# Miniprotein binders against q56419: the designs that were tried, part 253

Target 1, 326 residues: q56419
Amino acid sequence: MEGRTLEEVQEEVFKRHGVLVPKKELEDLAKALEEAGLLLTEKVEARLKEEEEKLKRERPMRLAGLSYPEGEREARAFLEAFRASYPGEGEEARVLLMPHLEPSRVPEVYGAALAALEKTPPPERIYLVGVAHRPLKEKAAALPVPFQTPFGPALPDLPALQALDALLPFELFNTPLAFREEHSLELPLFFLKGRFPEARVLPLLVARRSPELGEALKVVLRDFPGLLVLAVDLSHVGPRFGDTPLTRTLAEEARRRDLGFLERLAEGEPEAALAFLGANPTRIDGVEVVASLLPLLRERKGKVLAHRLDLEAPTLSAVGAGTLVL
Short names: E, the ipSAE of ESMFold2; O, the ipSAE of OpenDDE; V2, 0.75 times the mean of E and O plus 0.25 times the DockQ between their complexes.

## First folded at step 17 (miniprotein)

Design im16 (at its last look DockQ between E and O 0.87; V2 from the best seeds 0.86)
Fold by ESMFold2, look of step 17:
Structure im16 (fold): chain B 326 residues (1-326), chain A 108 residues (1-108)
Amino acid sequence: as target 1 above (326 residues)
Amino acid sequence: GDLIERLEELAEEVIRYLKEHGEEELAREIEEQIKDIIEALKSGDTESAIEIFTELAETIARLLHRLGAPEELMMKVAWLIYDVARRLGMSPRQIYDISKRFSRAIER
């Protein structure tokens, strides 16, 4: 019925089948289809509303059995295997940058994060800052509920989250549905909860850079000390991300940009790290998180522990991941 | 109206738990302090209501934590306190301070 009148449809039916369907019956059918579509939309929205209400109580595991084991015993063995993938020593972290890429793709990068956590005193709380892959109503968001893990629930630090919300010029507790499938929190959390089972968590997402978030977090961290984790991936290059096929030259450029970014962060110069990327031609997704958190990264020196640009043979594309302690 | 309903909801949750654990006198003390807040609000004395509420919020957190209140109740109470603080028109700094006091009261 695209751009056609009901009379044109009626004529076509008659020409094709020899039956004259009254115009009224065609009108009734069109109305019924429209009403059925509206009803389907209402049912989908009611289902999403129900799911949103569930997320206001807890965030269930979505990647158990896919990215990590569901059972606690197997999950502990998984952590040990990943630690073993990184033969080096870690360093104590007050700030940890780690990936959210599928763990099996970058085992030594997650292993380096575990090595750093091994050297880090158990924190009272973890500020886990990921990248929103679904739109947020604001620049940033939090979901102040328990996140389920194979190691038990990661409980929220609700007073710290409320203190943070009070200082922001927007409602922090927005967009619960954006957390439903958000792997940038779930994948790092598996490793963090496994190492620090008693730490509470502030699960935060950044969609767009928010200087206000960084300034507020600087105040909150003073009164609610803890481990700051930037759960971000680095370069995204190749056809899956809108480039021509990945070449050795593009891959070398991506690695250089990843490492140059990480090294400038390690020097305590986050503005220089952002400036080094320019227009961000390799699509490092950590940029919005780093730009939000500048007050917490300035003058904090550290070390790059690991990096990999992981190649996706089927898509001829690559994603960078790194581990940085500050 | 709506602010008073939230205060009464906070009272209901806390008092019910205290009574279930044999703390009748503490439950009466909490009930009276909430009544004092409501009376200050009805008199237009928002400043006094905020001062009493700030101290009450810390006291509630400490009491429930000492009695081993389940995490679900602690989170519900923290939300009610936060919601009341915002409806009272407390400044960002005042709300921040309540959240800090709550956190300190439930440590360990």
Scores: ipSAE 0.820, ipTM 0.936, lowest interface PAE 0.7, mean pLDDT 91
Fold by OpenDDE base, look of step 17:
Structure im16 (fold): chain B 326 residues (1-326), chain A 108 residues (1-108)
Amino acid sequence: as target 1 above (326 residues)
Amino acid sequence: GDLIERLEELAEEVIRYLKEHGEEELAREIEEQIKDIIEALKSGDTESAIEIFTELAETIARLLHRLGAPEELMMKVAWLIYDVARRLGMSPRQIYDISKRFSRAIER
């Protein structure tokens, strides 16, 4: 490491590639490189470059065998079990808000999404808007390649993606490495591809609110109709997120914020939903996505189908998840 | 240089596929259109180049779709068309229009 700390190497990789490499991975690599007499930075850069080149062709599954089954037969059984976990009926969706949390934590919320999709005619394309948990070069990005799923590849709608890029004041096709491990797209896409195997996908990430994205998408959706999916989680509270351990009071506040946000969206008042959150003290994950998509959410009335605040017991923290149809 | 190279790559991909499927006449027609675009570019007539290319892009999309071209080729062609359009200095509206026409040409 030529006198550099792991933190300095992490910062350099982040500055150059826009990817935050986990410290543990850097530690393991550092040990391997010490044995090999190689510079950690050079090997990391070479690996990232190789991965970036692979991402020009396809986005492989990262959570297969972990969050969902890798095999198609098992994956179908998984979908059926999740659907069964929600006892209600769905409604036709033009806009679907659904979680991207680990599915096993909130099965009935994903079940509600599946129930909505059962009542939704197969779309030609799905606009899948996730949350960037890694930095992007721009406010938003797209990865215009096939995403692997147990049901086969989810193919991109290139003409629609290109049309969107043409209307944006920035390059949409930026930061491909941010998609490598982004679960906010992979997890929802499993359910969407399982239900709509023939639909094309526009995999989008939002890092920061972009009013331009919403305005551009409003135009694009008119000429390239499809299902809009917001893959967002809700409140994040507890020690993992800088709070005290979960208490009844903190849980009640998280639920109040989540439901207050979702209900205002269901009323067709997305600006009121954002205003209700204020400084977002419970850290609702989907704020930047909703703020970017205001033109598409205005005056659309719908229904909250499910909500859960799920406790992560080892950290005494909780994450909110919801399903909303518009 | 980069524009002509990308245009030639588009031509090669499309012409190869057409010839492999017995569409020799269509391949010749596309080749002539590509030559006309290149000639317009060399003469500094970018407007004519954009006009010819816009119509050709839609034609290519329609032909490949009709012939049942594989998805890999369709994606490659879509990217090449988009890249050429940007390099031609087409406006956002013109690029959007090409993308819209391409999408309509490949609708099932």
Scores: ipSAE 0.882, ipTM 0.954, lowest interface PAE 0.4, mean pLDDT 92
ESMFold2 (binder alone), look of step 17: mean pLDDT 83; pTM 0.820

Design im17 (at its last look DockQ between E and O 0.92; V2 from the best seeds 0.84)
Fold by ESMFold2, look of step 17:
Structure im17 (fold): chain B 326 residues (1-326), chain A 108 residues (1-108)
Amino acid sequence: as target 1 above (326 residues)
Amino acid sequence: GDLIERLEELAEEVIRYLKEHGEEELAREIEEQIKDIIEALKSGDTESAIEIFTELAETIARLLHRLGAPEELMLKVAWLIYDVARRLGMSPRQIYDISKRFSRAIER
């Protein structure tokens, strides 16, 4: 819309509809649309400001009744069903990589995460690091408020968040609205809160890689020990993501890249994991999180518990999800 | 200024809870420490103000935790302490240390 002249608009209308609209009528229409747009933006801005103030007090559930059950009893049964979808045993996790993809699409991958949590002593706190799907004012952000779940509120570890904020060269508490619909925190949190109801949470988002975040978290985790969770998805392949339609070859390549990435992380070699991706056309939305947290992943060995490249038949696309313990 | 107002707000929140639970002497102790911080600030002795405030922050966390203060109050107090620390011009390391002391004081 911006950058176009009225003459260009007039020409396009003529090409599409065979009518030459006088320049004055186009000018009058443009003014009317501008005025209507101003009123609409004022209403939207007022609503967003209201939502922002709400988010400074708490973060309500957005996906209850959609991605997981709204009622507590049903939610607990849901957890048990997902655990059962993974027939294996977990291992104790000090770092857990798990997805944020719709749970029903990758049930055994979430089940593997539950199996790992089953073997993990209840932590005092959980560092939950998701992927910002909306812009942040800085490279990373936190929302230090209770997050509502069917199992009750997940309370923030505010002293740990404040310690983290103090070490960063930017304000950590910077973009509340980015959390409003952020499923990369809400979906993993459902599973984490269900297993660790007493743990406090550090709800963190990464938009762009921040070496400073990883260095600061390494210091904070030493003094505020807890479970580090990378809530990330893997390959994004196909037309929904700007690629050619999914083929068997493209799917095999995506699976190979996902597993190669996870295996190198499991070897304690996060730089090698990132280098393995190279100029890979598959989009791994967790790359910025891993790149930020290198100091916490080096020399930490573990195991890949599960992986699925889940097909989206209607869009000829796929998304990868995995579970890794370190 | 605004720093003094935040200190007084912190004091009011803590003192209200202490008095509600019959801890008048502890409430007076908190009030005295706040006055000491303000006096140090007025005399230009920011270093003393920071030292007193650091000890006060840990003491407040310990007292409220011992008395079973609700999480909502603990969060509010942690915010006020953080805000005051920043307005005092405390270094990142000093603020980190206060946050760590607060966390240790409320363990268990």
Scores: ipSAE 0.811, ipTM 0.933, lowest interface PAE 0.7, mean pLDDT 90
Fold by OpenDDE base, look of step 17:
Structure im17 (fold): chain B 326 residues (1-326), chain A 108 residues (1-108)
Amino acid sequence: as target 1 above (326 residues)
Amino acid sequence: GDLIERLEELAEEVIRYLKEHGEEELAREIEEQIKDIIEALKSGDTESAIEIFTELAETIARLLHRLGAPEELMLKVAWLIYDVARRLGMSPRQIYDISKRFSRAIER
C-alpha cells in the first residue's frame, strides 16, 4: 500500500485476481497491518532506517535455517548432497547462469552448477548479477559490504565495484534496502562461497535493462578478471503469475521458451535469445539481466547442463530453472 | 569541509595502524603528504591535490597489504579513498585508474 490509494489497491486486486474487495475490508486490513506494525508507521520508518544503517556494515543471512543450513558443517553436507543430485560432469565456466529459486525445488539444477564450479579454477572475484524483486532507484545497484554465509563472510571487491561505478552514468551504490531480503543473491552466493571461499564478490542487482551496465562490465572485466554469474530463474506460469492452472500445454510452452532461450545463449546469440521470447508471455525472470549483459554474452559458446520446470502444487503454478555454462 | 574531513579520516586510520605496527617513519611521511594535499586544496590548486592523492592512495594500499592489514581496515581504506577521489572532482578515468592501481597493489 505504500503510496497507493485504497482504490488503486482494489483495482489491482481486481485485475490480478478477479475479486472486488470492498473498500471497508481493505481499510480494516490496512488498520490491522498498521496495528501489527506492518505499515510504514513512524516506528516502521525508524526500524527501516536502523536496518539501512546496519546494511552499511554487512548484509546478514535471511534464509539460513530455512533454505540452507546455518551451521558450516551442515552447510558442507548440504553442498555435497546437492552435487550428488546431478549425475553428470560439469564444464569449466567463464559465465555461469544458475537459478535463484528455493534450492529444494530444483536440487539437480544447483547440482549442475556445482559440477561446473568443480571444473572452474578458483576465480579472484565473482560478479554475481541477480534480479531485483524490489524497486531500485536506478536500473541497477550494488551493495559494497560483506554478505554473511555459513562459510564466513563473502567480502566485496571494492576496487572493482568502484571502477564499475566510475564507468556508469548513474550511482551504482543505491537502494541498500533492496538487498536486505533479496534471495536472488543470497541463495546463489551460498553455493559460490562454499566452492570458492577466497573469492571476492560483486553483488549486483538489475531491475531494468541497462545496456550501460554490460558495456561498463566489459571494460571492468578486462582489468578485473573474474567469474560472471547470472542468478536468474526462467518461466513463471500458473495462477500465482496470472495464468490458468498448469496444464500440459502450458508446461510444454514454458519448457519450450526456457530451452529455446538457454540454447540460443549457449550458441552465443543473446540477441536471438531475447528476440525468441518476444513479449515474454511465460515471464522468464532473467530477461532484464541478459539484456543488460549482451556485450559479455555475445559469441560465447557453451552448454546447457540442466533444466527443470518445477510445480508448486498448492498454487498449481510452476517456475523454470536452468544451468548454463559459457 | 566534507572533503577535508574524509581525507583526515583516511589519514587517521592509516597513521594509527602504522604507528601500532612500529612504522613511525612511514606514518610521518603519510601525514606530510596529507598536509600537502590539504594545503593544495586551501590554495585552490586542485590539480596538485589530485596528483599527490593519486600517488598516496597507491602507496597506502601497498603498505597496508605488505604489513598484512586486516580485511576490515582494507575495506574501510578503499572506501575512504574512493570517497575522497569523488569529492576531489576526479574524472571517471582518474577514479577508474586509482581503483585499478589499488587492486594491483593488493594482488596476492
Scores: ipSAE 0.825, ipTM 0.929, lowest interface PAE 0.5, mean pLDDT 92
ESMFold2 (binder alone), look of step 17: mean pLDDT 83; pTM 0.819

Design im18 (at its last look DockQ between E and O 0.84; V2 from the best seeds 0.65)
Fold by ESMFold2, look of step 17:
Structure im18 (fold): chain B 326 residues (1-326), chain A 108 residues (1-108)
Amino acid sequence: as target 1 above (326 residues)
Amino acid sequence: GDLIERLEELAEEVIRYLKEHGEEELAREIEEQIKDIIEALKSGDTESAIEIFTELAETIARLLHRLGAPEELMEKVAWLIYDVARRLGMSPRQIYDISKRFSRAIER
């Protein structure tokens, strides 16, 4: 009814059904619909406010029983199964790139991350940098609260988060609701907390590239050393993402883009990795995180441990995932 | 105004815990330093207030940690210290330094 008067509605009903509905009855209907809409809006707003207040105290599991087991014993067995999916050896990581795609879709890629963690001394803290799937009020955000896991709460490193916030030209603690359903933190955190149960966490999201974040993190990491984790996925191709149906040619291009990106990162050349993607035609989702973290990635050489372009037969689409150690 | 209220809230939380654990002399020392900060603020001597507060913040972190303060109190105190530091108008570097000192004090 946007842009139409009640008289126009009345005329249309008469034309279609041969019935003249009095204007008063249409006015009553419009009022009732408006009141019902207001009640739904108020109910939604109240629920969101309640969730926001809860998120200021803790972030509960949202994917337990869906993407990973809720119980600790079953969760440990789950980790062991994923590690077994990657038969290779890892390397010590100072920086780890790992996916946030549904674990069952890329088991060996998560297994490679676990292999790297086996070679990595337990860090005092983990800088976990994911991709915001909901809008942030700023370019980046953090939620400085415990994140629940089957292995116990992942406690925030509050002094390190406060040190980071102090160095940024924007408020870091800015969008609690964006964390409510954010799988790019929850899924990697399950694996990280399972391996490093005593490490504190800096749970960070990037919505848009922020050079200031990377510069500030370089300073913070000097005084608060820890493991830097880029929790990002790679190419997104096919009709689900606006392309023609997935062909062998498109899939091979996506693989080439994924591997070329990872290999240039592994050479310590993050600017070259970004330049290689150009306009990012296969929609690698890690670009904003990498672009933010350039000061932490330059001249760090390492190795690509795993890659998979996971095919979605029902949608004729694919998503890439990789494991990189620097 | 609001800065003084937050500073007094920090003091109340810390002093209450110290007294509960038999640390009456330390509680008096904390209270005196808080009064010194407030007096410096009232006289417009913000630089002295910042210096006293910076040392006090580290001392509070160390004392509460050694006394085994529960995590909930440590988190509340960390937030109060951070908020007071911002309301004092401390520079980004000064606030960074307090956060670093706090972290080092609770590492053991």
Scores: ipSAE 0.771, ipTM 0.922, lowest interface PAE 1.0, mean pLDDT 91
Fold by OpenDDE base, look of step 17:
Structure im18 (fold): chain B 326 residues (1-326), chain A 108 residues (1-108)
Amino acid sequence: as target 1 above (326 residues)
Amino acid sequence: GDLIERLEELAEEVIRYLKEHGEEELAREIEEQIKDIIEALKSGDTESAIEIFTELAETIARLLHRLGAPEELMEKVAWLIYDVARRLGMSPRQIYDISKRFSRAIER
């Protein structure tokens, strides 16, 4: 490392490539590079460049065999089991808010999303808006390549993506490496592709609120109609997120915030939903996405189908998840 | 230089496909249109270049769709058309319109 710390290398990689490499990965790589006599930065850069070149063609599955089955037959059985975990009936969705949390943690919430999709006519295209858990060069980004799934590739709608880019004041096709491991798109896409195999997809990430994105999408949706999907989680509370261990009081506050947010969205009042959260003390994940999509959420009435606050016992932390149809 | 290179790449992809499928006359027509665009660009007539290109982009989309071109080729062509449109200095509205026309051509 020629006197550089792992943190300095991480910062340098972030500055150059817009990717935050996990410290553990850098440690493992540093050890391997010490053995090989190579500079950590050069090897990391070469690897990232290779990954970026691959992402020009397709986005491979990262969570197959971990979060969902890799095989198509097993994947179909997985979908049926998740649908069965929700005893209710769905409603037709024009806008679907669903989680991106590990599916096994909140099966009935994903089941509710599947129930809604059963009542939804097959869309020509799906606008899938996730949360960027990695830094983006711009407020939002898209990756205009096929996303691999057990059901075959989810193909991009290039004309609609290009139309969206044309209406944005920034380059939409930025930070491709941020999509490499982004689960906020991969997990929802499994369920969406399984239900609508012929739908094209617009995979979008939001890092920061962009009113411009909502206004642009409002125009694009008129000429390129489709299903809008917000892939967002809700409250994040407990030690993993800077709080004390989960208590009854903290859990009640998280649920209150989650449900209050979803209910106001269901009433067609997205500004009221944001205002209700204020400084967002329970760290609702979907705030920047909702703030970006206000023009598309206004005056749309709907229904909350499911909600869960799921405990991660090893960390005494919890994450909220919900399914909303508009 | 970059614009002309991207136009030539677009032409090559489309012309190759057309020739492989026995559409030699259509391939010649596209080649002529590309030459006209390049000539307009060389003469500084960017407006004429944009007009010819806009019509050509729609024509290419319709032809490839009609011939049952593979999705990989359609995607590549869509990207090339978009990239050329940006490099031509087309307005956001003009680029939007091209994307819309392309989409409509492949949905029928």
Scores: ipSAE 0.413, ipTM 0.771, lowest interface PAE 1.1, mean pLDDT 89
ESMFold2 (binder alone), look of step 17: mean pLDDT 83; pTM 0.810

Design im19 (at its last look DockQ between E and O 0.84; V2 from the best seeds 0.82)
Fold by ESMFold2, look of step 17:
Structure im19 (fold): chain B 326 residues (1-326), chain A 108 residues (1-108)
Amino acid sequence: as target 1 above (326 residues)
Amino acid sequence: GDLIERLEELAEEVIRYLKEHGEEELAREIEEQIKDIIEALKSGDTESAIEIFTELAETIARLLHRLGAPEELFQKVAWLIYDVARRLGMSPRQIYDISKRFSRAIER
């Protein structure tokens, strides 16, 4: 907020540039800028309302042609290439932790997820839990509409979503605009829909830990069985995330924290996994999802199939990604 | 007021589809059950209205599934049922039960 009068601006312009701009001309400029700001605000608000109404009907692909192919045949070949990048075998999953990082950066981590899905009987539905990158009106949200994919629309499981909403102390169907560009759902969904084309989806986002969500989901999963997917990334280190430039020491600490977190989850000890991270100095972004879903993770033992801490050389930063089956 | 309008909208959507598929007798049965719900509400017997509505919701799901109703109609009906259940003042467990019954009815 400046607070200067037009006379003060006029004097400063004269002192600096030797030109005396009449007060009326400055007043006209101020009014024009104010009017332009009001018109921009009205245009932005109208556009947001229009986009929100579209999201109440469907969620279109935003990353086709950027992160994965748009056409179904090419998308199928893409999946096969990713599976081939992981030479190991998977295990059946009731709960799958997989990344939402750009697939080309961690191909074997997504390949490990595909290997696990190969061993997993086709579920009737998939509980896909991502990380909200935009604020939500509540701790968590869902968007109960078809999500478009190259393999066709991923249809919502409306009865399961409505059952979940009924058990929560807040409206689950909030903040549709937060889903518009949410890659934490779109990128994992590409792989899940490609492998399980008949499964319905519960597309869920967590912004802040919600114990209520985990307790409600435990009840819902008993009557609406399906595959639970935690679509989360791990450490975020380096200048892009507020650190000094990445060093070998910082990278080794990030890797240690990623693996220690995953290993404790694999032992069925999610509280211990969270405690291991403490203040979360490497910014593992899976913590809010894990903290929400504790009732679904306790006593579920499994295996870490893959991990990579991927370097972003231009930013001297790194992001961790992993695949865990429970 | 708004509850009765939602019930009538649900009835209209389902009855129209049943009639288009030659199920006029079932359409009359649905219409009668809607009338029974409204009568119970007008007499202050909300518990009876909830019981009738719960059975009706499951019946509607089975009928639409049997007749191969398009996904768009299933979604609209599922939302209307959910909205009516909330406006009836059904508890979280009662609404959960309706959603579970609806899901079971369309799985076969």
Scores: ipSAE 0.753, ipTM 0.912, lowest interface PAE 1.0, mean pLDDT 91
Fold by OpenDDE base, look of step 17:
Structure im19 (fold): chain B 326 residues (1-326), chain A 108 residues (1-108)
Amino acid sequence: as target 1 above (326 residues)
Amino acid sequence: GDLIERLEELAEEVIRYLKEHGEEELAREIEEQIKDIIEALKSGDTESAIEIFTELAETIARLLHRLGAPEELFQKVAWLIYDVARRLGMSPRQIYDISKRFSRAIER
């Protein structure tokens, strides 16, 4: 480490490999390297290669014991408690928009998603479309391996994934390391696998709007029917996101944008929903996902089941979450 | 070289499973079809190779499903079929069709 900070090394690894290595792991690695006289970069690269090779076989849980219980019995109790937090009834979903925020922050929003899933016949497959919080090589990616959950592995639908790849102008199976710590898939998948244990999954990430993805999925969904799930958060406001501390005015603007976005989606007008946001000054997370899936969202009417703007008190910031059924 | 190797790997996985389950005749039929594909490839008749392979892929899927093959084998075979299809230079439509047929063959 010839004069580089751990942050600089982390940034360099992120730039080169698209992986954010936790600072603690870098510290442990730095200590081990000081002891072994090896260059931090070589060990980090070797570890990343090992992780990439593991991801060819399975995606392990990262948030078990943190965001949700690791044990199956406790995980089932967790699902029941979240369902209980939403006092309403759900509706049958063909398309489900749900959050990927830390579940404990917005329990009733996840409860609303569970309520919708109770009214939904078990799908053969779930198209789970999350947000890439790390760079992808292409606009979108898939990881065609089992995802571990407390309820057993969520198995991929390989034929449907391969069919989707065949219709895309780019390689769908790219950037496996971007999935390693991606919570936008892991957290929703917990609830989905708990409700539909036999459903196959297509875990998809969107980094940038891809009209090609929506057109391809429209064809694939005809021949490979299933539930479409958009795992997206809404507004991100406050100091963590470059704003002033949360005020009544800022919170009202975030809620207005979140609800205005969801309501237009519920009316079957996804283009109007995107237009309503304009430059997206409150940083709605799901914009690139919705922009990619326009062909699947058009003319579908539905209902907003829940919305919350949740305050993160330590940072005086807030994140919006919602549940929409189409 | 890579195409033939992947095709042989597919054959080996399927034939081994069939033999382990007492399906010796089916194993021989698969072996003959693989040989026919390889011969077509060696002769430069890629179109015939694609046709035989397309039918073989569906047949393999149906057989494995009927015999109750484990999930791990289905995943391995699905990837091998996809890899062979790409290496054969199949069109997007042809690859899509194979995937569709495979999925239908394993519908429970």
Scores: ipSAE 0.864, ipTM 0.946, lowest interface PAE 0.5, mean pLDDT 91
ESMFold2 (binder alone), look of step 17: mean pLDDT 81; pTM 0.799

